# Designs tried in a protein design chat: VH-VL binders against Cytidylate kinase (cmk). Part 5

Target 1, 230 residues: Cytidylate kinase (cmk), of Chloroflexus aggregans (b8ga54)
Amino acid sequence: MRVPQTIAIDGQSAAGKSTLGALLAEALGYLYFDTGVMYRALALAALRAGIDPDDEAALSELAHQLVIDVTQPTVADGRQYTVLVNGEDVTWAIRSPEVERIVSRAARFPSVRREMVRQQQLIGQRGRVVMVGRDIGTVVMPNADLKIYLQASLAERARRRAAELRSRNIDMPLEQIAAALAERDALDAHVSQPAADAIILVNDGLTPAEEVALVLNRFVYSEQALENGH

## First folded at step 1 (VH-VL)

Design d10 (from d6 with heavy chain R98K E99S D100R S102Y S103G G104W W105G; framework fv_vulinacimab)
Fold by ESMFold2-Fast, scan of step 1:
Structure d10 (fold): chain C 230 residues (1-230), chain A 120 residues (1-120), chain B 112 residues (1-112)
Amino acid sequence: as target 1 above (230 residues)
Amino acid sequence: QVQLVQSGGGLVQPGGSLRLSCAASGFTFSDYYMSWVRQAPGKGLEWVSGISGSGDSTHYADSVKGRFTISRDNSKNTVNLQMNSLRAEDTAVYYCAKSRYYGWGYFDYWGQGTLVTVSS
Amino acid sequence: DVVMTQSPLSLPVTLGQPASISCRSSQSLLYSDEYNYLDWYVQKPGQSPQLLIYLGSNRASGVPDRISGSGSGTDFTLRISRVEAEDVGVYYCMQGLQTPYTFGQGTKLEIK
């Protein structure tokens, strides 16, 4: 059987890519993680080393000396994965408020991002992985066996947004909400774009279970999906 | 291209009233949330009021609720702030500001500011 | 109301050196649409405020890449990698998640 060994999930904000990724990985017995956990691991290591999160040279040097790994859960405590820094389990430590405060600052440097991408690529090369982010199919795993770019339809996102605005006592016609979302999508086009060989999946009203079943039956186990493997 | 031109400022006594206006051009005015933001001399920015593109929803900071009324005339591309029962602490430069998106966003364009001085 | 707190309030910087400003919110600004409803503005001497960063990390048109925004939830940072003379001004963060919209106190960036 030739099912995809590497699955890249990218997509629009609010499209549900983390939910899809986790459920697909669970169904396949694959590793699942979003690439942000590796930047959290670096941020934790920086805090422990007393490194200023604005010091690019020190952060880059730290990144190069760290072995950050993400594996299948090693403990049955509700985790979706295990994050290791030089062999130490930091899975819950990386979720601390202190890490949250500095992760974006540490993650902004091109030299740091290049090293994190390199380590992400090593994890991807092992196969049996579902990796979620914004540029997985274009930068991190350009040769992934299956690439999904997840979208919610403009109509669905507009309806959801209208309901949320109404809860805040804000009135706006659906057509104007849809137009504003389309404008927002255009602004984001320079940051996140689907790979040329990605499957564009519109999850218009699908439940998470239905979405997973569709992906498994249409793109993982189908004859069509196997033809897309290389 | 986008312009917000303000008028209506001046000196007024405590307890008095004043009406500020902001004339907009260069965009489809009725599609955008409009706000008033003020700045007291030597102090920071304070958002005071906003109005939806349709005019159906209005919002106010607690400091001005019951005293200020925001309105708009979409046929004339103007947003107005009626200020009643003015107090010394209302002394500020008042800015008209356009949101990029209704309810989601940020003030992408600001007017030149109008000084309001409340003094006896 | 969402309370926005900035630090430092006064930031003297030498030309060419980096500068960072922190902004904290009393509640999470990360919304269900996966965006952080936090914006950064600068008010240069004698001018109206100008948008620098919107929705956490997106640069407004014309803003140089030496200026960046980062953070999520309740903690945000504006960073200038190399300060230039034109960066002098008062910097404000603002939450746009819910009305009333609220600003931080402002950080005055001055050249030493």
Scores: ipSAE 0.000, ipTM 0.445, lowest interface PAE 12.8, mean pLDDT 85

Design d11 (framework fv_vulinacimab)
Fold by ESMFold2-Fast, scan of step 1:
Structure d11 (fold): chain C 230 residues (1-230), chain A 121 residues (1-121), chain B 112 residues (1-112)
Amino acid sequence: as target 1 above (230 residues)
Amino acid sequence: QVQLVQSGGGLVQPGGSLRLSCAASGFTFSDYYMSWVRQAPGKGLEWVSGISGSGDSTHYADSVKGRFTISRDNSKNTVNLQMNSLRAEDTAVYYCARLEYYDSSGYFDPWGQGTLVTVSS
Amino acid sequence: DVVMTQSPLSLPVTLGQPASISCRSSQSLLYSDEYNYLDWYVQKPGQSPQLLIYLGSNRASGVPDRISGSGSGTDFTLRISRVEAEDVGVYYCMQGLQTPYTFGQGTKLEIK
């Protein structure tokens, strides 16, 4: 196929999905889309409407009334994307502490998630998008042009997580971090599975720049990836 | 089965010293961060100190820094708390607890049975 | 240091009725991995504390489904849908996000 128009990135915790997704989107001029922002947008709307985040019926009704969209940046203020709720720019408002306080509660209901997935699929259908999550290649964009399931050795993911924690002034032993990631892998096994047609990418020992270059050269711009007949 | 068994404690006068010990069994002791948490009579829980699995990193609450020292002996599956320059306000039941890490967060399971430390003249 | 604040501190409840305990943190406990690093413990009379809920909403082994945790960021709730006699004790929230690990003041649940 020609240069892929839709790219789904799923994978293990701390494997570098968001970094890979953002850099690939930048290189291709595509939208980088994190499905979590849809739930933040719904949470903001619920907060503004005075809806109890534990009221499934009210949240489901609200979700069906909203058009939540994610687009390329509309303002040059450092954002990577623009989030719209019924046409209103809520990109920074969804990052408020009040939204963070209720987002996981709103995101738990199957009826709410079903509507959010529908809206995510509409964004995906426009093409020129890199979407990151846990079930993008299986549920959200089952027909994505390129599906990547990102994984790395437990040791490598532990090192990356340690560096992230150190940026927050948390100094945690590598053995403890590895144990936590192994436990999370076990809990996530039921939910986060690679699509049958996903490329399993192991990024042990690669810098983000090297990983992006590898994906672009091997899976995006290669003769096989650009093939349009054979 | 995972178990923590504590020993030590007792009555000591202000300015004195005591050493608490916690013996672990049922898991690979050297893989886990271990902590001490105390509870003054009729009061809530206060985290006191922690030590990494290797023993290379130690952490202390401000209330005990410079007076308490946490250590471990991985060959004997024990974590110890050496308490010096004890004050009346250090009177508490002291618990050892294993820190389980999930997504780099910590939660305590299991807990030892506790040991009473009374600092009184 | 992260400050944890519970309310109420004293909770007399009628057997069979629901009970709720609130916990607030001075900073968000929702991390970039979408987990809330907030745990709940109960201390029954004469016993060591025991884990009830970890990472906001996950039940520890052996904890009945009438006990649930909810919330995100800075506001969390522990709920017991039907209080039973064995629930008497002091309940503590704790943030496990960073050292020093900090606990709420404790909520004493008593049957009235």
Scores: ipSAE 0.000, ipTM 0.428, lowest interface PAE 13.4, mean pLDDT 83

Design d2 (framework fv_vulinacimab)
Fold by ESMFold2-Fast, scan of step 1:
Structure d2 (fold): chain C 230 residues (1-230), chain A 121 residues (1-121), chain B 112 residues (1-112)
Amino acid sequence: as target 1 above (230 residues)
Amino acid sequence: QVQLVQSGGGLVQPGGSLRLSCAASGFTFSSYAMSWVRQAPGKGLEWVSGISGSGGSTHYADSVKGRFTISRDNSKNTVNLQMNSLRAEDTAVYYCARDYYDSSGYYFDYWGQGTLVTVSS
Amino acid sequence: DVVMTQSPLSLPVTLGQPASISCRSSQSLLHSSGYNYLDWYVQKPGQSPQLLIYLGSNRASGVPDRISGSGSGTDFTLRISRVEAEDVGVYYCMQALQTPLTFGQGTKLEIK
């Protein structure tokens, strides 16, 4: 029986992609990561090198000089994966406000994204991986064995975001959160389209455990899912 | 240019009340949550209370719940701590602090000068 | 409530030597966002606390490179590579994962 070796999860902001991806990978014993960590690794390298995040030529050159890899956890410290830059463990270093401030700026350049996609494809070629992002099923792993496009209503995503902010003493009107998410959806429309062969999964009203069980039973372990892998 | 200037401390008898105030300047006050943190003489830091930027959410340490009330006036850039039913163990220097938040979390990036509150007979 | 435990509580150190402070949490401070919600503060004699490290390993503005934070999940370390006279003070870790926010007991660093 054939179980998918490569799983691509794409979808809308705050739709629960990372939660689904991590739990699905845990169930299968696969590597899990969101491709954003590789852009964070590049951004960290740029900060260390004193490179302007708006300098496409310098960033592109840096990206070509770096070997960015993502592997199963190398340390039992609660991490979901290990991020390596030229063999150096940067897993926690990429989680900084300085990196957060520049990652989107650095990640916007086509030449930079092209090199990151190439390195992401090398990781995907190893198989036994659940890769999460916005264009995994269309650009990064167009031949992934299973493609999921995860979506939830704007209202539900806004509710989830509001609850997250409230847990940190941050109040933001629900209408403003919804407007910000809608604006993000519009900006991502060109890159966050589902692949033609993707399964559209609407997760309104499903717990993470229910989502994982649904995906495993319907799309990973079912006879139809095994046939659909062709 | 961020400044937090505190006032309202002093000596009070057990069972009494005091109101602490913290006047903020140099930033958009309503965009930041604010907290009160206290330190008893010779002891460590203890978080007392927090209030969201809008004032819609408040949180309290169990030791002060039901006795202390945090509030804010965004039109005057102030956060206040109303302390009722004061006990000897409430004797401490009280600090107001700004809670910085972005998509990664929150932390106290600026602190007031501190206000001494002494509860003694 | 999340309990924060620091070790040592008293840290006499010779000028120019390294110093390390440990901080443990009763539950993981690693959030699904990938951040560790653990901050470090120092309170110098007669002064208000000031931020040193936020989100596990990030130096606050003006903090020298000789001071660094590391760790993940439940175990964190603040390290000073070479102690200077200005480092005298009480160091506190704080979890910012959930309310109530909780501090460690404090570590008093003093020159011997």
Scores: ipSAE 0.000, ipTM 0.524, lowest interface PAE 11.4, mean pLDDT 86

Design d3 (framework fv_vulinacimab)
Fold by ESMFold2-Fast, scan of step 1:
Structure d3 (fold): chain C 230 residues (1-230), chain A 123 residues (1-123), chain B 112 residues (1-112)
Amino acid sequence: as target 1 above (230 residues)
Amino acid sequence: QVQLVQSGGGLVQPGGSLRLSCAASGFTFSSYAMSWVRQAPGKGLEWVSGISGSGGSTHYADSVKGRFTISRDNSKNTVNLQMNSLRAEDTAVYYCAKEGDYYDSSGYPLDYWGQGTLVTVSS
Amino acid sequence: DVVMTQSPLSLPVTLGQPASISCRSSQSLLHSSGYNYLDWYVQKPGQSPQLLIYLGSNRASGVPDRISGSGSGTDFTLRISRVEAEDVGVYYCMQALQTPLTFGQGTKLEIK
């Protein structure tokens, strides 16, 4: 009897990947995280070291010096995971506006990404993990036990993003949100392609609870998934 | 929706100066490097200068080094090109362009371009 | 500086026929990450340049599948499988591996 030990969730921005990932991880008792938190951790370290986020050589050297880890919550303060940089808990520090401003710049360099992927792979090798991103099933965990590629229409993703922003007292016209998402989709097109063995899940019209129930019933707890055969 | 709107071109005599400006909207300006690329009439594209998102590093083509200065004002979402000691060979349409920066990606192309500004250096 | 050389510089083509443009760099554009830092642009008449292909072979948003990029190291090709009227323009390769960024001379694609 086997349930998948490694689950990769990829897909377009605002398609609901983080919500699905967190709910699946909760149901299975697995670690959940978005790989972006590791780039946020690197960005924080760069800010503290006074490194220009456009300096590839300095960032690459810094990345190789750091041990970035993501674990189950170590403190009951509402966190979904704990992020450690050389053993220091930076879980909340990586959420600062200063880190948010530079994270995409720090994450752009191939040499930096190679090192972050290596550290992501080490976390994945432990099993009992749901990783969310854009290239998890193709680059980070190409041998993941279950790969999901989540899709939703532009209109639905814009609606979800608008609701999220509104919950934070940010009121933007729906058309501007849709334009921003379309731009992000275009930029991510070469990375955010489904792995050949990924399950394509369209979540138009599905609630998060319906999505997680569908995945658990069809792909995690199905009779085929629980076979003892090799 | 990304927009790059250029201004500041015109006719100038050899040895003169011009300042080109590029106003950006629709993205987090300070997070992206910006470049200037020029095209002489009937000729190909030539990269002129680039500036990092923070403004901490600048780069120039040898043909303009010491004469042109790239700068940016992140509070106003503008990138500028100060052009001094202009020569007839500097006559071109000048484009500002945004360098690509893909989160969870390694793409670095010039993904959005301004409309272009004509600079004519002639008597 | 990395020198980029395109061939041919003038490419008359019949509608519906294939077209190919070659781009050669004076040094390898293959980075240790496994990516080739070679991009392709097109400038259509009266327009600003627009991105077609990035990192050797990846299509930019809205670029039709009849346009593809291939190659590695120093030799690259842009191919159009069936030329359409909208493909008329000047095509440029550009290396993005190191500063200064450098373009090829441009290839003018014209319908004959």
Scores: ipSAE 0.000, ipTM 0.414, lowest interface PAE 13.2, mean pLDDT 83

Design d4 (framework fv_vulinacimab)
Fold by ESMFold2-Fast, scan of step 1:
Structure d4 (fold): chain C 230 residues (1-230), chain A 119 residues (1-119), chain B 112 residues (1-112)
Amino acid sequence: as target 1 above (230 residues)
Amino acid sequence: QVQLVQSGGGLVQPGGSLRLSCAASGFTFSSYAMSWVRQAPGKGLEWVSGISGSGGSTHYADSVKGRFTISRDNSKNTVNLQMNSLRAEDTAVYYCARDFEYSSSFDYWGQGTLVTVSS
Amino acid sequence: DVVMTQSPLSLPVTLGQPASISCRSSQSLLHSSGYNYLDWYVQKPGQSPQLLIYLGSNRASGVPDRISGSGSGTDFTLRISRVEAEDVGVYYCMQALQTPLTFGQGTKLEIK
């Protein structure tokens, strides 16, 4: 079997998609990115152009005019990838508080999302990529060589969320966190469905390193290692 | 206003090469993706290849991968299809088409260029 | 690949009567954005294809109101409320959700 050139990772909130995606891409020498960075790039361009993030027509026109690319790091400054807007490196600029405040508003319009999906598909066609999101295996890369739908038990995700909140000095009961996550799962059910050919991976009780090793051993390298005589 | 004018078709032997061109006018060419769609004699439409506005991203139907190359020259407002290792089944009228806004819809089409692959 | 299936493939109609063409996709074309990525095209004899309907139900510029698109998910319909002589041609649906873009096999509309 051939080592997969395109890997799609979708899954539940707080299931660890970005961590798995980044480590898997590092092991394979592939490009990694969360599709949200492209919406951040659009939001930055809108801010610079003085476009109202609630003006769908203007945002859609802007989105169509932009060439947003995501590449392997072009600078050794700790980045996981490089984000380009019409050739300009905006990798750090898209992390600004101003972008954070408007990204969800800009990203809500179907016409805007359609253009972002199209540009995501073009990046995927180049191969050697791990793309993380909510509908990568169903919409963005329906022919991905490997599709992973990442799940973790409600209890495990609540534990992870509780630990995150505690690190910010917020003490919330696990039962309340679990209820909130369950409600979020229900709201996301219609948009975050696993592709029919996706591998459902439950990562309960696995460290990130163990999870990556399991994916590489079971779904990436097992047949390839045998074919190479190793 | 919007015009797509095609050239470069003809008769070629199996294994040969042809280059199709499509000259665009009446719009900001670099802002639109472009595609090639073909139609074999008496058959339906088949999407062949697409290219982003900047030319940085390309994609192909499996039937032509490794043999066809799409490219564009935004300074000349042209999109091109280089066809290598041509087969009899590549015989078709080839259309260039503009990708309409955000929908991947083809709102303007060229006049078509006949490519015949025969001995 | 997403497979697009049209029915009927041959559609003889009487002038002034309504006509409908069905298009079914092998998987849902409804995106999380709420849009159905389904287009309709017509190719009149000796001409290039032209866009009629995009994103399921939106009429392209210059397309008369008597032509409409409807449907969602996997089942779509193109309807002509009153057929005119100029409507003769082969009609194609196309899914634009996933690469490769794929067309239905075509429906030839002809006057009885």
Scores: ipSAE 0.000, ipTM 0.387, lowest interface PAE 22.0, mean pLDDT 83

Design d5 (from d1 with heavy chain K98R D99V Y100D G101Y D102Y Y103D Y106A Y109I; framework fv_vulinacimab)
Fold by ESMFold2-Fast, scan of step 1:
Formats: C-alpha cells, sequence, structure tokens
Structure d5 (fold): chain C 230 residues (1-230), chain A 120 residues (1-120), chain B 112 residues (1-112)
C-alpha cells in the first residue's frame, strides 16, 4: 500500500484546480503550487531586467540563467509556498498587477516553456507534491502517481469568475467573462489535454469540500486499499 | 490626466436630502467600479457605498442602507450619491474614489472631498 | 463584517528613524488567486487619502521605496525605513476582499 507521492492536476481555466490542489496538499502535508507561479517569477525577472515580454530570445536566455524554485513556506506569513529566484524570496512580488499583465505573453513561447518545464520536473522529482497546471500529467510529470483532469462547463466557470469579481465590487457581463475564458482555453489548447491515464473529474455540482473528500476517498486512500499487489 | 472632481455638499437640516456628484476624466469610466468613502470630523475613514462599472450592482454600508442611493451615468462620466433622511451622524467629508479595474480593489484615485454638515 | 485593527493608534517618531504600523484582520484576506486584499493609505493634513500599498506589498505609483508593506492572511505591517517630514499623517489599512469594505481605525504618525 502506498499513498501517491506525486499528484498532477490539469484542466481548464477556472475549473477549480487551485482550490482542489491546495486542499489535497493540505490533507497530505505535501507541497502545493500551480506552475503559473514559475512563469510569474520569470515575468518579474524580465520586468526587473528591462526585457521586452515579446522578445522570445531574450526571455529564453533569461530563463536559462535563472534558478526558480518552489518550496514549502519559509516564512510564517500565511503563504501556501515560497517562490525563490536565484535564492531571493519573490513569493508576494510575483502577485503584482504588472506581472499579471505580461505573464501570459511570456508563457506562450516554446523555448521559455521548455526551460520552465525542466525546472518544474526537478521539483517534481522530490516527491510529496501536488502540482497544478495545464500539461503536468502529459509533459511535466508523465509518471505522476495520480493524475486528475478537471472539467467544468464554460457557463459554470464564467459564473464562478463573475461571483469572484462581484465579491470585490467588480461587475463584468457574463458574456464578456465567458469570451475571455474561451479565448484563454483556445490559447492553451495546444498544451492542455488530459493524459491517457488521467481521472476525468467534472466539477459542476460539487463544493470544494465535497470534491476534495471525493478525491481522497476514491483515488488517494481507497486506491491503495485494493488487494492488487501493484 | 486622471481626475475626480466633486460637488454638491453643504449644510442641511436633519431629515433633509443632498445629492453629491463626482465627475471623472482621463480614463475609461465604465471600466471602473466607484465608491464613496466618508470621514466624520476628527474620525477615521468609513466606506459608504460602491457601484460596479456597468451600474448593475450596488452595495451599501448598513449605516446608510435604505437612505442613500448610489448611481452613475457612464455617458457623462459621473457617479452620484443621493442622500435622504440625513442624520447628525452623517456629518462628514465625503470622497468619491475609483476602484482599480484589474482585480486589485484598491482606491487608486480620490476626489477632493465635499463637506456635508447635518445640523439644525 | 471583517474587522480591521491597527496598532499603535498614535506613533510619535524621531526624524530619520524607522516606523512600523500593524494591521490585523478578523479573518484571512488571502484569496484563492494568491492575492492578499489589503491596502494601505495615508491621509496627510488637509488632503484626500492617497494609496500607498495595494495587494499587501505592492507600492503604488510615486510611492518611495522607503515605504513597504508585508504580511499575509490576517497580519500585515507597513514599514517606513527612515521617516521624513513629509510622512506626517494618518495611516489606514483597508480590506478589499469583501463588502462591506472596512478600514482600520487609523494610526497618526507625528515627528517628536
Amino acid sequence: as target 1 above (230 residues)
Amino acid sequence: QVQLVQSGGGLVQPGGSLRLSCAASGFTFSSYAMSWVRQAPGKGLEWVSGISGSGGSTHYADSVKGRFTISRDNSKNTVNLQMNSLRAEDTAVYYCARVDYYDEGAFDIWGQGTLVTVSS
Amino acid sequence: DVVMTQSPLSLPVTLGQPASISCRSSQSLLHSSGYNYLDWYVQKPGQSPQLLIYLGSNRASGVPDRISGSGSGTDFTLRISRVEAEDVGVYYCMQALQTPLTFGQGTKLEIK
């Protein structure tokens, strides 16, 4: 019997991947992070270096020179993880709106993604990790012990996003939110596919607590209880 | 240049009404939520009301619910606060403020403030 | 409602010395997006409030680097590494996570 040491969570934008990933990691005492934080770290480094986020060659060279790491929290300030760039703690700095504006542009380049994947794989090799993204089960951790692919309808994802925005006095038409999510899905289509051995989980009618309980009971704990010998 | 210019303050009797206005310039007004924040003499800041960019959602502090109405006219780049059934405790400087568009929720631009005095 | 509590409420400081203000929330301001919806404002005498820090630690445009924000969840700190005369004013934290938006009581910074 063995608990999965590496858990890969992929799926569509706004499908609840981060919530599921964080709750699973908390239950297991594992490192949790979404791979987007490493692209945010690269984007921050690019901003600091004055590099144009549309310059693939310059970004690729920068990525090759950086050591980006994600660890368990190093400071008791409420963070879920620590993000380091060449040893510097950038955990909160990567959450700036300036980084948000350019991260998707920088993240689309194949040469940049290749280097980020290499660094993500090094983190995954340590085990005791829940990694969230778009290609974790297919590219980053193809041998992950457990692979989950989250799906939710476009309408449901737009509704969740709209509720998030409204809680902060930001009101955007559902049609506009849905269009933005659909555009994001199209940009990610080339990398965001379920691995052949992934568990497909539809997240339309489940609360986060119900979803994490289902995953723990059906795929983390119950799976290892099988008298299969493998 | 991004600016918020306020008007409409003054002295009013308890139970009376006032309408505050805030004129915006230098940005795409309909893309930003707007709020009103007040400050009683010698006291701290208190959020009063907020309105979404489209005007489709409004929120109020419990202290003003049912008495104050926030509205906006995106064709004229203005947000308004209609204050009815005014009480002595509503005496304050009222500020309009822009809510940052990018999910930040921060009040990045503030009007100059307008004094509302509720007294007999 | 989320209650915001600042400490100290009165902060006399010697020119050139550091100053720190604490802000605590009755519940976590850390959103699932990874952002802490906590902002800091200063109101200088006779002026409207000005944004200093947004999302916990990000400096607003024009704010000098001697002013910084830190913290996460329920505990936040605004620090001025070297107080200057222009820093005199009342400092407020505000949570922007949910309505109603709520401010701390304010901390009055004065030069000794």
Scores: ipSAE 0.000, ipTM 0.453, lowest interface PAE 13.8, mean pLDDT 84

Design d6 (framework fv_vulinacimab)
Fold by ESMFold2-Fast, scan of step 1:
Structure d6 (fold): chain C 230 residues (1-230), chain A 120 residues (1-120), chain B 112 residues (1-112)
Amino acid sequence: as target 1 above (230 residues)
Amino acid sequence: QVQLVQSGGGLVQPGGSLRLSCAASGFTFSDYYMSWVRQAPGKGLEWVSGISGSGDSTHYADSVKGRFTISRDNSKNTVNLQMNSLRAEDTAVYYCAREDYSSGWYFDYWGQGTLVTVSS
Amino acid sequence: DVVMTQSPLSLPVTLGQPASISCRSSQSLLYSDEYNYLDWYVQKPGQSPQLLIYLGSNRASGVPDRISGSGSGTDFTLRISRVEAEDVGVYYCMQGLQTPYTFGQGTKLEIK
């Protein structure tokens, strides 16, 4: 009997994917990361190289030249993982305002995504990993041992985002937050469909602890999960 | 090349008003939170006010609430600080500084500073 | 308001020797996204403040590797491994977690 070695978590923005992914990885001793950090790493490299984030050919060439790695934390400073670009620790640098502004622009190109997917697949082949994103179970790890697709209502996701912003004294109208999330959902609609073999998990009303316990008990350690995963 | 160029300082009497301006260039202005930070002569730094990239959210230090108003004109790449009911303790060099509200929590570029003196 | 406390406030150092500045916050600056919202700035004589370290430990562009930031939660340190003449100035920590953003009192670094 084998517990899943590769876990793919997909779903919409603010559905709780990162929280679930991090807690599952912690419980299993696995690497956790959101695939967006690899696109942020590419965006940082592009900024440093003076590459226009709208230049697909230049970005694709850069992506092929970069060695982007994601590992278990190398420093005890609160990080969930370590992101390396050609051996340089860029874990916090990829959070810069300049990177955040251009990451979606760089990430939209098929040729760039193809190379990032290839690098994500290499990390996945090591096993003992939980990857979070939007197309992990369909594109990145189509043969993942366990696939979870998280759903939450727009209202619930807007509420969670509003609470997050409020904790930083950022006060935005709930309707504006909901509109922003709906716009993001529309942009991601073509890639946010669950894989045919994914477990659909609705997390409205579940605490993070309840959600991770549910997944561990029913899909990771249960007799049925072990039978199906083997 | 990012530049923040300030103007509008000067000498005013207590109870007077001044408007500080900060002209930005070299980046997409509307993507960044902008703040004002002041420094009284011989003292440390004090954050005064901030405004989100869209201008929808504004924040103020308690010492200036109700007297100062931060605003921005994204079509002209400017952030402004309207200072009313000025007091002697508002005497300081005022800096504009760039920060991104969506992901930024640090001031990566600062203006040259504008001296405001409130004295009779 | 989050209170930021620096120590020492005056730091005379011998050229080429290491220097360290401590910064403590009245509440944790480790956010739910697992970043520490603490930054370090230096103000050199006659100049505007400039960013040295952001989000706890990241060096700003152009900052030499002899300057580093560390710490988590409520206790943070800025370290200069070998003090150079150009390091003279007043160093400030700042919390960017919530408004009002607050600075430490400042640490004046001087060559002795």
Scores: ipSAE 0.000, ipTM 0.428, lowest interface PAE 14.5, mean pLDDT 84

